# Designs tried in a protein design chat: VHH binders against EKC/KEOPS complex subunit cgi121 (cgi121). Part 10

Target 1, 174 residues: EKC/KEOPS complex subunit cgi121 (cgi121), of Schizosaccharomyces pombe (q9p7j3)
Amino acid sequence: MILPLFPETQVHVFVYENVSNCAAIHEQLISQNPIYDYAFLDAATILYKKQVYSAIIRALEDRRDEQMKTKTIHSEVILSLSPKTEISSAFRQFSMTKKSKNIVVVKIDSKLTEEEEFERLDKLVEGNRVEFSDEELQKLIDFKVLKKNYKLDPSTLENPLASILSSIALRGYS

## First folded at step 11 (VHH)

Design yg1 (from yf29 with S101D)
Fold by OpenDDE, last read:
Structure yg1 (fold): chain B 174 residues (1-174), chain A 120 residues (1-120)
Amino acid sequence: as target 1 above (174 residues)
Amino acid sequence: QWQLVESGGGLVQAGGSLRLSCTASGFTFSRYAMGWYRQTAGNEREWVALITKGGSTTYADSVKGRFTISRDNAKNTVYLQMNSLKPEDTAVYYCTARGWDKYYPTEDYWGQGTPVTVSS
């Protein structure tokens, strides 16, 4: 897909459930394997498409303004998901782990169609692709983790999207 | 304090073989992935191969089947065995250590490079 404010940047997002090789993927990420040039998120921490898009947009804005805090655009996406400024905290909160079961995969600056990118990624991920939708994400979310990551309380849980987006947007301003 | 020193480069005829070595110091070698890149004048560095701390290997398509990356943790050394060399393999080859903190990627460390020239 193309984001309106970033027409020259193609973005793809994929969701996998029941991934059996998360440990292997994680090893490659730690190794910074160029073939694994994606943002691999734990799906248990993602509730909305807009949550992911907001993080992507923030990361792209940071890059545009030469204000990235992390090494790569994909790591910046992970950081951008977090209400915290610490990179380590962001990764702990949102990046996939060896124990992850379901993942959200983000590709920035893709030169391929969605299908072509999927074919490439499918060689790396041993799991079932599902639709990137709020409906599917809601099936994979861990609300305990979500509430912890964004410090949601009964009041903010009435409209968690607003709280999440606010947390993302206002990171570093509190 | 991290240091990488490449060796083994030189002139070789097409179809020949070379073995590059990279000796690391200043960090716990066994904890980090190591890789090889190559670069020609006026061009960006090209990824060649990677070996994880667990020993899993990955290669660029251009060198698959011809190059082999390996490591000896006891010697703090990573190797690149290059077989069936082609003129297009001519480049300066750089060793890299892939820095990683407990949760996120950090800076890469590089050697000074070793030149490889493959003649027709």
Scores: ipSAE 0.865, ipTM 0.941, lowest interface PAE 0.5, mean pLDDT 95
Fold by ESMFold2, fold request of step 12:
Structure yg1 (fold): chain B 174 residues (1-174), chain A 120 residues (1-120)
Amino acid sequence: as target 1 above (174 residues)
Amino acid sequence: QWQLVESGGGLVQAGGSLRLSCTASGFTFSRYAMGWYRQTAGNEREWVALITKGGSTTYADSVKGRFTISRDNAKNTVYLQMNSLKPEDTAVYYCTARGWDKYYPTEDYWGQGTPVTVSS
């Protein structure tokens, strides 16, 4: 998939449920094994497709503007999900951990089709792929975590999307 | 101040072998995953091999079965045994320690590189 604002950048997003090997994946991420060069997100923190796309767009904007704060575009996606600028907080709140059960996986700058990228990723993740859709994400979200991560008020509770997207887009400007 | 020093490069005939070494100082070597990259003129560095702190190894497809990465934590040294060398293995080989802060990746440590030339 290509985002309209970044027509030269191929992006793929995958969702897995019931992942049994997050601890093994986490070890490879700590080692920065190039085979695992993806953003691995805890699905308990992701409610909307637009939440993920907004973080990807913000990371790509920061790369374009030479304002990235983290080592890679994938680590920048994780930072970009956060309403705050502190890198450690963003990773604690949004990154897959060894205890995660469901994950969202992002590949930016892919040179492969979605099917080809999936074939590579599926060798790494022991879990069940589900569709990247709001319907599937709603089954995996932890609303208590979402509310805490974005400090959602009761007044926005019925439809928190605008608040979440604003947090992602405006981080560092308020 | 940290340091990584590679050695063992040189000129070798195709089909031959070389053993590269990289000795670390100024950081806790046993807590880092270590890797080898290589670079040819006009290209970006290409990953070759990785060894985790626990000793698990992974290789690029182009070297799998011919190269072996290993580590000796007592000597703060990572090795690359290169067998069945081909002219396309000609490159400058760089040792790296993979940087990690408690939660996220940080800048890697890199050595100066050791040249390897494989003649046909």
Scores: ipSAE 0.550, ipTM 0.819, lowest interface PAE 1.9, mean pLDDT 91
Fold by OpenDDE, last read:
Structure yg1 (fold): chain B 174 residues (1-174), chain A 120 residues (1-120)
Amino acid sequence: as target 1 above (174 residues)
Amino acid sequence: QWQLVESGGGLVQAGGSLRLSCTASGFTFSRYAMGWYRQTAGNEREWVALITKGGSTTYADSVKGRFTISRDNAKNTVYLQMNSLKPEDTAVYYCTARGWDKYYPTEDYWGQGTPVTVSS
């Protein structure tokens, strides 16, 4: 996918369920293995496609403006998901862990087609690919975690998307 | 202070072998992944190999089957065994420690590099 405001940046997002090798992937991530150059998110923390895209856009904006707070664009995506400014908090909240079962994988600056990227990623992830859609994400979400991460209350739960997007957009401005 | 010192570079004929060493100090070596990169003049540094703290290894396609990365935690040393060397392997080889905090990536640390020249 090409984002309208970033026409030169190709982005791919993949969703995997029942991933059996998250621990192995995690080891490679902490090793900063170049072939694992993705943002690996815990699907339990993601409810909407727009949530992911908003984080991606913010990360890209940060990069464009030379205001990245993290080392890589993918880590910036993870940070951008969080309403908190602390990098460690963002990773704890949204990043894939050894115990994760379902994941969302984001690739920024892809030079490959979606299919080609999938073929590459599929060698790394042992799980079942599902559609990147709100419908599929809703099956994987942990609402307790979501509520905690974004401090959702009965009033904000009337429109969770708006609240989440506001949190992402206004991080550091509240 | 984190420090990495490479050694073992030199001149070798095509088809020959070299073994590079990188000795680390100033940090808990066993807790971090180590890697090798190489760079030629005027070009970007390219990844060669990585070994995790657990000992899992990964290689660039260009060196698979020829190079072997290993580590000795007791000696705080990472090695790169290079076999079947080709002229295109000529470069300055750099050792790196992949910094990582509890949850997120941090700075990479680099050695001064060791030159490898493969003649045809």
Scores: ipSAE 0.867, ipTM 0.942, lowest interface PAE 0.5, mean pLDDT 95
Fold by OpenDDE, last read:
Structure yg1 (fold): chain B 174 residues (1-174), chain A 120 residues (1-120)
Amino acid sequence: as target 1 above (174 residues)
Amino acid sequence: QWQLVESGGGLVQAGGSLRLSCTASGFTFSRYAMGWYRQTAGNEREWVALITKGGSTTYADSVKGRFTISRDNAKNTVYLQMNSLKPEDTAVYYCTARGWDKYYPTEDYWGQGTPVTVSS
C-alpha cells in the first residue's frame, strides 16, 4: 500500500502465526542479511493496525527530516513503536525474538507488489500468513506485554488505541 | 580497535579461481557475522556473500554456485573462494564484520579492500 503523506514509498505489512523458524530468522537479522531487509515484530506486542502504521509514519517522517536515530528505516519502525527513546529497549519491547511464535513483518520502500513481496518473504518465514487486521491481531496479542510496554493502567485501558498512539507520538517528549 | 585485513587479490584469467582471506582482530571474531562486498569505481558497494556466526551462508544471485564463503574461528579469518571467475567479477573486494549488540545490529567494520582483476 501507499501512505497518503508518503506517496513515493510503498509499504507492505504481513502477519504470520505459528512461525517455527524465528530463531533462524533472528540469526539472519543480527547478521544484517540483505535478503532479510524487513522489520520483524513480535505480534504479541501489536494490537492495532494503526499502531503499526503510526510507527511506520513516524519512521518515515524521521527519515524525511534526517532525524533517524537508528541505522535503517526498519529499525526506526521498531524504535517508533516504543514510548522509550532507548533503541535497545524498543527492540526488547517490540522486535521478534527467538522465542516468538507470531510475527508482524513490515517492508518499507518495496519495489514489488504485495503478492510478489509475499512470495519472497514466504521463502524466509515458516508459518501461516493471516490477514493484517485488528481482528487477527487481537487474537495474537499478549495483553500483559502490551500493558507493560505502554504502561497502561485501568484508565488508559478504556481507550487503548488512543493511549498507544499517544505514547508513540510523544516519545522523547516530557 | 576492530581491524580487518584482506588479502589474496590479484590478476586472474576468466574461468580461473582466487581465494580471498580476511583476518580480523580487536574483537571476538566468533560472535559476529562476516561478509564480503565488492565495489568498482563510480559504483556503490555490492553485497557478495554473508556467513553468520552460526555458519549459515547466503550469496548474491550473481555469484551463487561460483563463490563460497567460509570461516575459521580459530584463525579469526573469513574466506571467499571464487571459482569460474568472470570479467564482471572485477572489483575491489571488501571484508566486513557485522556489528551487533544483544538486541539489534550496530556499526559495520570494513577492511581496506583487496583488488581482483579478471581478464578476458
Scores: ipSAE 0.877, ipTM 0.946, lowest interface PAE 0.5, mean pLDDT 95
Fold by OpenDDE, look of step 11:
Structure yg1 (fold): chain B 174 residues (1-174), chain A 120 residues (1-120)
Amino acid sequence: as target 1 above (174 residues)
Amino acid sequence: QWQLVESGGGLVQAGGSLRLSCTASGFTFSRYAMGWYRQTAGNEREWVALITKGGSTTYADSVKGRFTISRDNAKNTVYLQMNSLKPEDTAVYYCTARGWDKYYPTEDYWGQGTPVTVSS
C-alpha cells in the first residue's frame, strides 16, 4: 500500500491469528534481528485499520520531521499507537508479547510486493493469515485492554475510533 | 562502561579460514544478543551474523553456509568462524552487543573492529 502523504513509502500490514511461536519471535525482536525488521503488535490491542494507519502516518511524520523518539520507524509505529509518551509504556501496551496469540505485523519501506513480503514473513510467523479489516480485527480485540490503553469511558465508547485517533494525534500535546 | 574487544583478524588467502573473537566486559554478557557486522571504506556497515541469548543463530545470505557464530557465556566471548573466505569478505569486522531495556531496544554497543583481508 502507498499512503497519499508518503508516496515514496510502501507499507504492508498483515494479521495473523493462532500464532504458536510468538515466544520465538519475541526472542528475535529483543535480539534486534535484522530479518525481523517489522512492527509486531498484539492484535488484542487493535480495533480498527485506521488506528494502525494513524500510527503509521504519525511515525512517518515524525521521521520526516526528524522528531522520532525511538530507534527505528517500526518502534516509532508502536510508540505512535500510545497516548503516552513513555516508550516503555507504549511497548508494554501494544507490542507483541511472548504470550500473544494474535498479531498485527507492519512493514514500512518495503521494496517487495505484498505477496512477496508475505512469503518472507510467513517463514517467520507460524499462524494463520487473516484479512486486515475491521471485521477481522474486532474478532481479535480485547476490549478490556483497549479500554485500559486509551482510557475509554462510557461516553467515549460510543465512538471509540474518534477517541483513539485523538489520543494518537494529540500524544505529547497535553 | 560496556566494552567489546575484537581479535583474530589478519591476512588470509582465498579459500582460507579465520576465527574472530570478541570479548565483552562491563555488562551481563549472557543476557544480551551478540552479533557481527563488517564495513568497507565508503560503505555502510553490513550485518553478518547474530546469536541470541538463547543461542539461536541467523546469518546474512552472503555468508550463510560459510560463517558460524557462537558464544561462550563463561568467557564472555562471541566467535565468528569464517570458512571458504572470498576477496569480497575483506572488511573491518565489528562485534556488537544488542542493547535492550525490558520492553524496547536501546543503543547498540560496538568494538573497535578487527581487519580481515582476503587475497586472491
Scores: ipSAE 0.829, ipTM 0.929, lowest interface PAE 0.5, mean pLDDT 95
Fold by ESMFold2, last read:
Structure yg1 (fold): chain B 174 residues (1-174), chain A 120 residues (1-120)
Amino acid sequence: as target 1 above (174 residues)
Amino acid sequence: QWQLVESGGGLVQAGGSLRLSCTASGFTFSRYAMGWYRQTAGNEREWVALITKGGSTTYADSVKGRFTISRDNAKNTVYLQMNSLKPEDTAVYYCTARGWDKYYPTEDYWGQGTPVTVSS
């Protein structure tokens, strides 16, 4: 996928369910193994495709404007999902952990087609790929986690998309 | 105050071997994953090899089967054994310790590099 404002930047997003090796992946992330250079998100925190794309766009805008706060564009995506500016809390809330079961995986600056990137990623993840769609994401979300992460009350939970996207877009502006 | 010092680079004929060493001080070496990168003029640094704190190793495709990374925690040293060297292996080689703070990646430690030249 190519985003209109970032025509030189190829992005791929994958979703896996029933992942059995999150602990092994996490160890490689701690080691910062370049083969694992992706953003690994806990799918329990992701309800919408737009949530992920908004975080990607925010991270790319911050890179373009030399305002990145984290080490890599992939770590910046994780920060960008958070309504807060603290890096540690963003990772605690949105990043894949050893205990995760379902994940969303983002690759930015890919030099590969989606199928080529999938072939590489599929060697790393022991799980079942599902479509990156709102339908599939809704099966994997934990609504308690979503409510807590974005401070959604019952009235905003009826249409949480706008509140979530606003949190991503406006972080650090108020 | 931390330090990473590479050594063992030099001039070698194609098909030859070199062993690079990188000695660490000023941090707890055994708690870090260590890696080797290389850089040619006008290009970005290219990853070569990684060894986790637990000793698991991973290699770039271009060096797999020819290079071996290892570590000796008692000596605070990471090694890169380079065999069957090719002219395209010519580069400045850097060691790195991969930074991590409980939840997220932090600034890495880098050595100043050791040049390797492989003549045809």
Scores: ipSAE 0.520, ipTM 0.810, lowest interface PAE 1.9, mean pLDDT 91

Design yg6 (from yf30 with G54K)
Fold by ESMFold2, fold request of step 12:
Structure yg6 (fold): chain B 174 residues (1-174), chain A 120 residues (1-120)
Amino acid sequence: as target 1 above (174 residues)
Amino acid sequence: QWQLVESGGGLVQAGGSLRLSCTASGFTFSRYAMGWYRQTAGNEREWVALITKKGSTTYADSVKGRFTISRDNAKNTVYLQMNSLKPEDTAVYYCTARGYDKYYPTEDYWGQGTPVTVSS
């Protein structure tokens, strides 16, 4: 996929459920193995496609403007999901952990088609791919985690999209 | 004050072998994944190999089957055994310790580099 504001940047997003090897993937991520150069997100924290796209856009804007706070564009996506600027909190809240069961995987600057990227990723992830859609994401979300991460009250929790997108867009201005 | 010091580079004929060493000091070596990159003039550094804290190894496609990364935590040293060398392996080789805080990637440590030249 190509985002309109970043026409030269190919992005792919994949969703896996029932992943059995998150601990093994995590070992490779903490080692910064280039084969695992993706953003691995815990799906329990992701309710909307727009949540992920907004974080990708924010990360790409920060890269364009030389304002990135983290080492890679993929780590910047993880930071960009957070309403707060503290890097450690963003990773603790949104990144895949050894205990994660369902994940969202983002590849930015891909030189491959979606199918080719999937073929590479599928060698790394032991789980069942599902569609990247609001319908599938809703099955995997943990609403208690979502409420905590974005400090949603009951009224915004019913329709949290605008609050979440505002948090992503306004990070660093509070 | 941390250091990574590479050694073992030099001139070798195609088909030959070299063993690179990288000795670490000033940090807890066994808690870091270690890697090798290489760089030719005018190009970005290219990943070669990685070894995790637990000893799992991975390699770039261009070196698989010819290069072996290993580590000796008692000596704070990571090695790159380079066999069946080709002229395209000519580069400056850098070792790196992959920086990671409890939750996220941080700045890596890099050595000064050791030149390798492979002649035909």
Scores: ipSAE 0.566, ipTM 0.830, lowest interface PAE 1.7, mean pLDDT 91
Fold by OpenDDE, fold request of step 12:
Structure yg6 (fold): chain B 174 residues (1-174), chain A 120 residues (1-120)
Amino acid sequence: as target 1 above (174 residues)
Amino acid sequence: QWQLVESGGGLVQAGGSLRLSCTASGFTFSRYAMGWYRQTAGNEREWVALITKKGSTTYADSVKGRFTISRDNAKNTVYLQMNSLKPEDTAVYYCTARGYDKYYPTEDYWGQGTPVTVSS
């Protein structure tokens, strides 16, 4: 898809459940394997599509403004998900781990169609693709993790999306 | 500081073989993935091969089936065995160590490169 604010940047997002080879993928990520040039997120930490898009937009803005804090646009997406400024914290909070079961995969600057990108990615991920939707994400979320990551309390849980987006947008200003 | 020194480059005829070596120092070699890239003048550096710290290997399509990356942790050395060389393989070959800070990728470290020329 194309984001209105970044018409020259094609973005694809995929969701996989019951992934059996997260450990193998993780090994490639820490090795910075070029064919694994994606942002691999733990689906247990993602509740909304807008959460992902908000992070993507922030990362793209950082890149546009030459203010990226991380090495790659994909790592910047991971950082952008976090209300914390520490890169390590962001990765611990949101990135896929060896123990992950369900994942959200983000591709920035894709030169391929969604279908073509999927075919490429599907060779790397051993799991079941599901729709990138709030409905599917809600099935995969760990609310304990979500509450912890964004410090949600009973008041903010009344509108968790607003709280999450605020946390993302105002990182470093809280 | 991290240091990588490539060797083994030279002139070889098409169809020939060459083995590159890269010796690392200044860091715990066994903890990091190693890779090979190549570059021609005026062009961007091209990824060739990668080997993880656990020994898993990946190759660019252009060299798959012809090149083999391997490592010897006891010698702090990564190798690139290049078989069935073609003129289009001519380039300066660079060794890289893939930096990583426990949770996230950090800067890559590079050698000075070793030239490979394949004549037709």
Scores: ipSAE 0.883, ipTM 0.949, lowest interface PAE 0.5, mean pLDDT 95
Fold by ESMFold2, last read:
Structure yg6 (fold): chain B 174 residues (1-174), chain A 120 residues (1-120)
Amino acid sequence: as target 1 above (174 residues)
Amino acid sequence: QWQLVESGGGLVQAGGSLRLSCTASGFTFSRYAMGWYRQTAGNEREWVALITKKGSTTYADSVKGRFTISRDNAKNTVYLQMNSLKPEDTAVYYCTARGYDKYYPTEDYWGQGTPVTVSS
C-alpha cells in the first residue's frame, strides 16, 4: 500500500486472530530484535481501518517534520493512536501484550510486496491471518477498552469514528 | 558512568576467524539484551546479531551459520565469534545494549567500535 502524501513509503497492515505466541513475540520486542521491527497492536483496541491509517499518517507527518517523540517509526505509530502525549500510556493502552489474543501488525518502509512481507511475518506469528477490514476488526474489538482509551460518551459509541479520528489529530495540541 | 569497550578486531584472511569481545561497566549488564552491528563507510549501521537477557540468539541472514553471539554475565561481556570470514564482512563492529523501559524502547548504549578487515 502507498499513501498519496508519502509515495515512496510502502506500508503493509496485517491482522491475526487467535494468536498463541504473543508472550514469545513480546520477549523479542523488549529485546528490540530487528527481525520483529513492526508495530504490534492489540486488536482489542482497533475498530476501524481508518483508525490505523490515521495513526500511520500522523507518524509519517511527524517524521517528515522532524517532530517524532519515539525511537522508531513503528513506536511512533503506537504513540499516534493515543489521544495523550505520554509514551508510556500509549504503549500500555495500544501495544500488543503477553496476554493479547488478536493483533494488528504494521510495517512501514517495507522493501517487500505484501505477500513477501506476509511470508516473513507468518514465520513469527502463530495465529490465523484475517482480512484487514472493518468487518473483521469489529469481530475483534473490545468496546470497553475502546471507550476507556478514547473517553467516549455513550451517545457516540454507536458511531465513534469521527471522535476517534479527532482525538488522533488533536494529540499534542490540547 | 556506563561504558562498552569492544576489542578483538584486526586484519584476517578470507576464510579465517576472529572473536570480538565487548565488556560493559556502569549498568546492570544482565538486564539488557545485547547486540552487534557493523558499519561500512557511507552506510548506516547494519544489524548482525542479538542475544536476549535470557540467552536467546538471532542473526542477520548474511552471517547465520558463520557467526555466534554469546554472553557471560559474570564477566559483563558479550562475544561475537566470527568464522568463515568473507571480504564482505569488512566493517567497524559495534556492540550495543538495547534499552527498554517497562513499556517501550528507550536509549541504547553503544561502544566506540572495533575495526575488522577481511582480505581476499
Scores: ipSAE 0.534, ipTM 0.817, lowest interface PAE 1.8, mean pLDDT 90
Fold by ESMFold2, last read:
Structure yg6 (fold): chain B 174 residues (1-174), chain A 120 residues (1-120)
Amino acid sequence: as target 1 above (174 residues)
Amino acid sequence: QWQLVESGGGLVQAGGSLRLSCTASGFTFSRYAMGWYRQTAGNEREWVALITKKGSTTYADSVKGRFTISRDNAKNTVYLQMNSLKPEDTAVYYCTARGYDKYYPTEDYWGQGTPVTVSS
């Protein structure tokens, strides 16, 4: 998948449910094993495709503008999901943990087709791949977590997309 | 002050072997995953091998079956045994300790590098 503003940057997004080996994946992530060079997100924090794409775009803009705050473009995606600038907070809120059950996995700067990237990732993740779609994400979200992460008012929980996207876009301008 | 010191590099004929060592000081070695990277002229550093805190090992495809990473926590040392060396293995080899906070990756520690030349 190619983003219009970043036509040379190939991005893939995968969603897995019922992942049984998040603890093992997490151990490789804390070791910074290059085979695991993806953004591993807890699906309980992701409600929309646009939420993920907005974070990817923000991370790519910050890389382009030499404003990245984290070590990799993938860690920058995790930061970019957060309405705040604190790195520790963003990872605590959005990153996959040892206890996660469902995950969203992002690969930026892929040199592989989606199918080829999936074949690599599927060797790492013990779970069931589902479509990256708002329908599937809605089944995996934890609305209590979403509300807390984005400080959503009860009335905006009916249509939280605009509030979430503005939080991602406006981080650092307020 | 932390330090990583590589040793064991040098000139070797194709098909030969070398053993690289990297000794750490100034930080708690057993709490870090350790790795080896290499760099050839005009190129980015390329990952070679990683060993986790628990001793699990992983290798780049280009070195699988030929290189072995190991660690000795009592000696604060990580090793890279390089067998069946090829001219394309010629590079400066760097030891690294992978920094990680409670939640996220932090600054890595890097050695100064040890040159390896594999002649045809």
Scores: ipSAE 0.520, ipTM 0.816, lowest interface PAE 2.0, mean pLDDT 91
Fold by OpenDDE, last read:
Structure yg6 (fold): chain B 174 residues (1-174), chain A 120 residues (1-120)
Amino acid sequence: as target 1 above (174 residues)
Amino acid sequence: QWQLVESGGGLVQAGGSLRLSCTASGFTFSRYAMGWYRQTAGNEREWVALITKKGSTTYADSVKGRFTISRDNAKNTVYLQMNSLKPEDTAVYYCTARGYDKYYPTEDYWGQGTPVTVSS
């Protein structure tokens, strides 16, 4: 996938359900294994495709503007999902944990086709790939976690997408 | 050999001010974005402030309005002016240089840190 504002950057997003080896993946991330150079998100915290795209775009903009707050573009994507500037908070809120069951995996700067990237990722993730769509994400979301992460209330829940995107876009502008 | 050396840390009372300095050597200072991070024992290093090579600044929410980051390319130095300090600001403060190539981060440099203690 190519984003219009970043035509030179290829991005792939994958969704897995019923993942059995999140703990093992987490250990590889801690050890900074280059084979695991992805952003691993907890699907329980993701409701919309546009939520993921917004975070990716913000991360790419930060890189473009040479103002990344984290070390890698993938960690910047995780931070970009958060309405807060604390890195630790963003990771606690949105990153895959060893207890995660469903995950969203983001690859930035891929040199491969989507299918080729999937073949590589499929060797790392023990789960079932599902479509990256709002319909599938809706099945995996934990609304309690979502409400907590974005401080959603009955008023903002009338339009969750707008509220989430606003939170992402306005981070650091309080 | 690249090096970042922080200075200016110390003990200060709540509400007081402190100015940190970080001097770079061994690389072209003007080509790097500079930043300050802080870390407490047992916790992850947190972002505090950043200044791009063009001079654009951004701050963490916890320090916005109180801290000011600036740079002097002639002196290869980045500064952090900390006003209205709070006990929660107590940490080891680290200076970083982040290099970009073709708008991609390619290398990071870190100092050894300078301790800041804010007493109540």
Scores: ipSAE 0.884, ipTM 0.937, lowest interface PAE 0.5, mean pLDDT 94
Fold by OpenDDE, look of step 11:
Structure yg6 (fold): chain B 174 residues (1-174), chain A 120 residues (1-120)
Amino acid sequence: as target 1 above (174 residues)
Amino acid sequence: QWQLVESGGGLVQAGGSLRLSCTASGFTFSRYAMGWYRQTAGNEREWVALITKKGSTTYADSVKGRFTISRDNAKNTVYLQMNSLKPEDTAVYYCTARGYDKYYPTEDYWGQGTPVTVSS
């Protein structure tokens, strides 16, 4: 897909459930394997499509403004999901782990169609692709993790999306 | 503190073979992924091969079936066996150590490079 404010940047987002090889993927990520040039997110931490898009937009804005805090655009997406400024905290909170079962995969600056990108990614991920939708994400979310990551309380849980987006947008502006 | 020293480069005829070596010091070699890149004048550094700390290997499409990356942790050395060399493989080859934090990749470390020239 193309984002309105970034017309030259093609973005793809994929969701996988029941992934059996997250440990293997993780090994490649910490090795900085160029073949694994994606943002691998733990689906347990993602509740909304807009949460992902908000992080992507924040990362792209950071890159545009030469204000990236991390090494790559994909790592910046992961950082952008977090209300915290510490990179390690962001990765700990939102990045895929060896123990993850469900993941959200983000590709920035893709030169391929969605289907072509999927074919490449399908060789790397051993799991079932599901639709990138709020409905499917709601099936994979861990609310305990979500509440912890964004410090949600009974009042903010009435409209968690607003709280999440505010946290993403206001990171570093405390 | 971290040091990488490449060796084994030189002049070779097309179809020939070379074996590059990279010896590491200043860090716990066995804990890090190692890789090879190459660069020609005026161009960006190109990824060639990678080997994880556990020994998993991957290659650029341009060298698959011809190059083999391996490591000897006892010698703190990573190797690149290059077979069936082509003129387009001519470049300065750089060894890299892939640094990482507990959760995310960090800075990369590089050697000074070893030149490889493949003549027609």
Scores: ipSAE 0.826, ipTM 0.928, lowest interface PAE 0.5, mean pLDDT 95

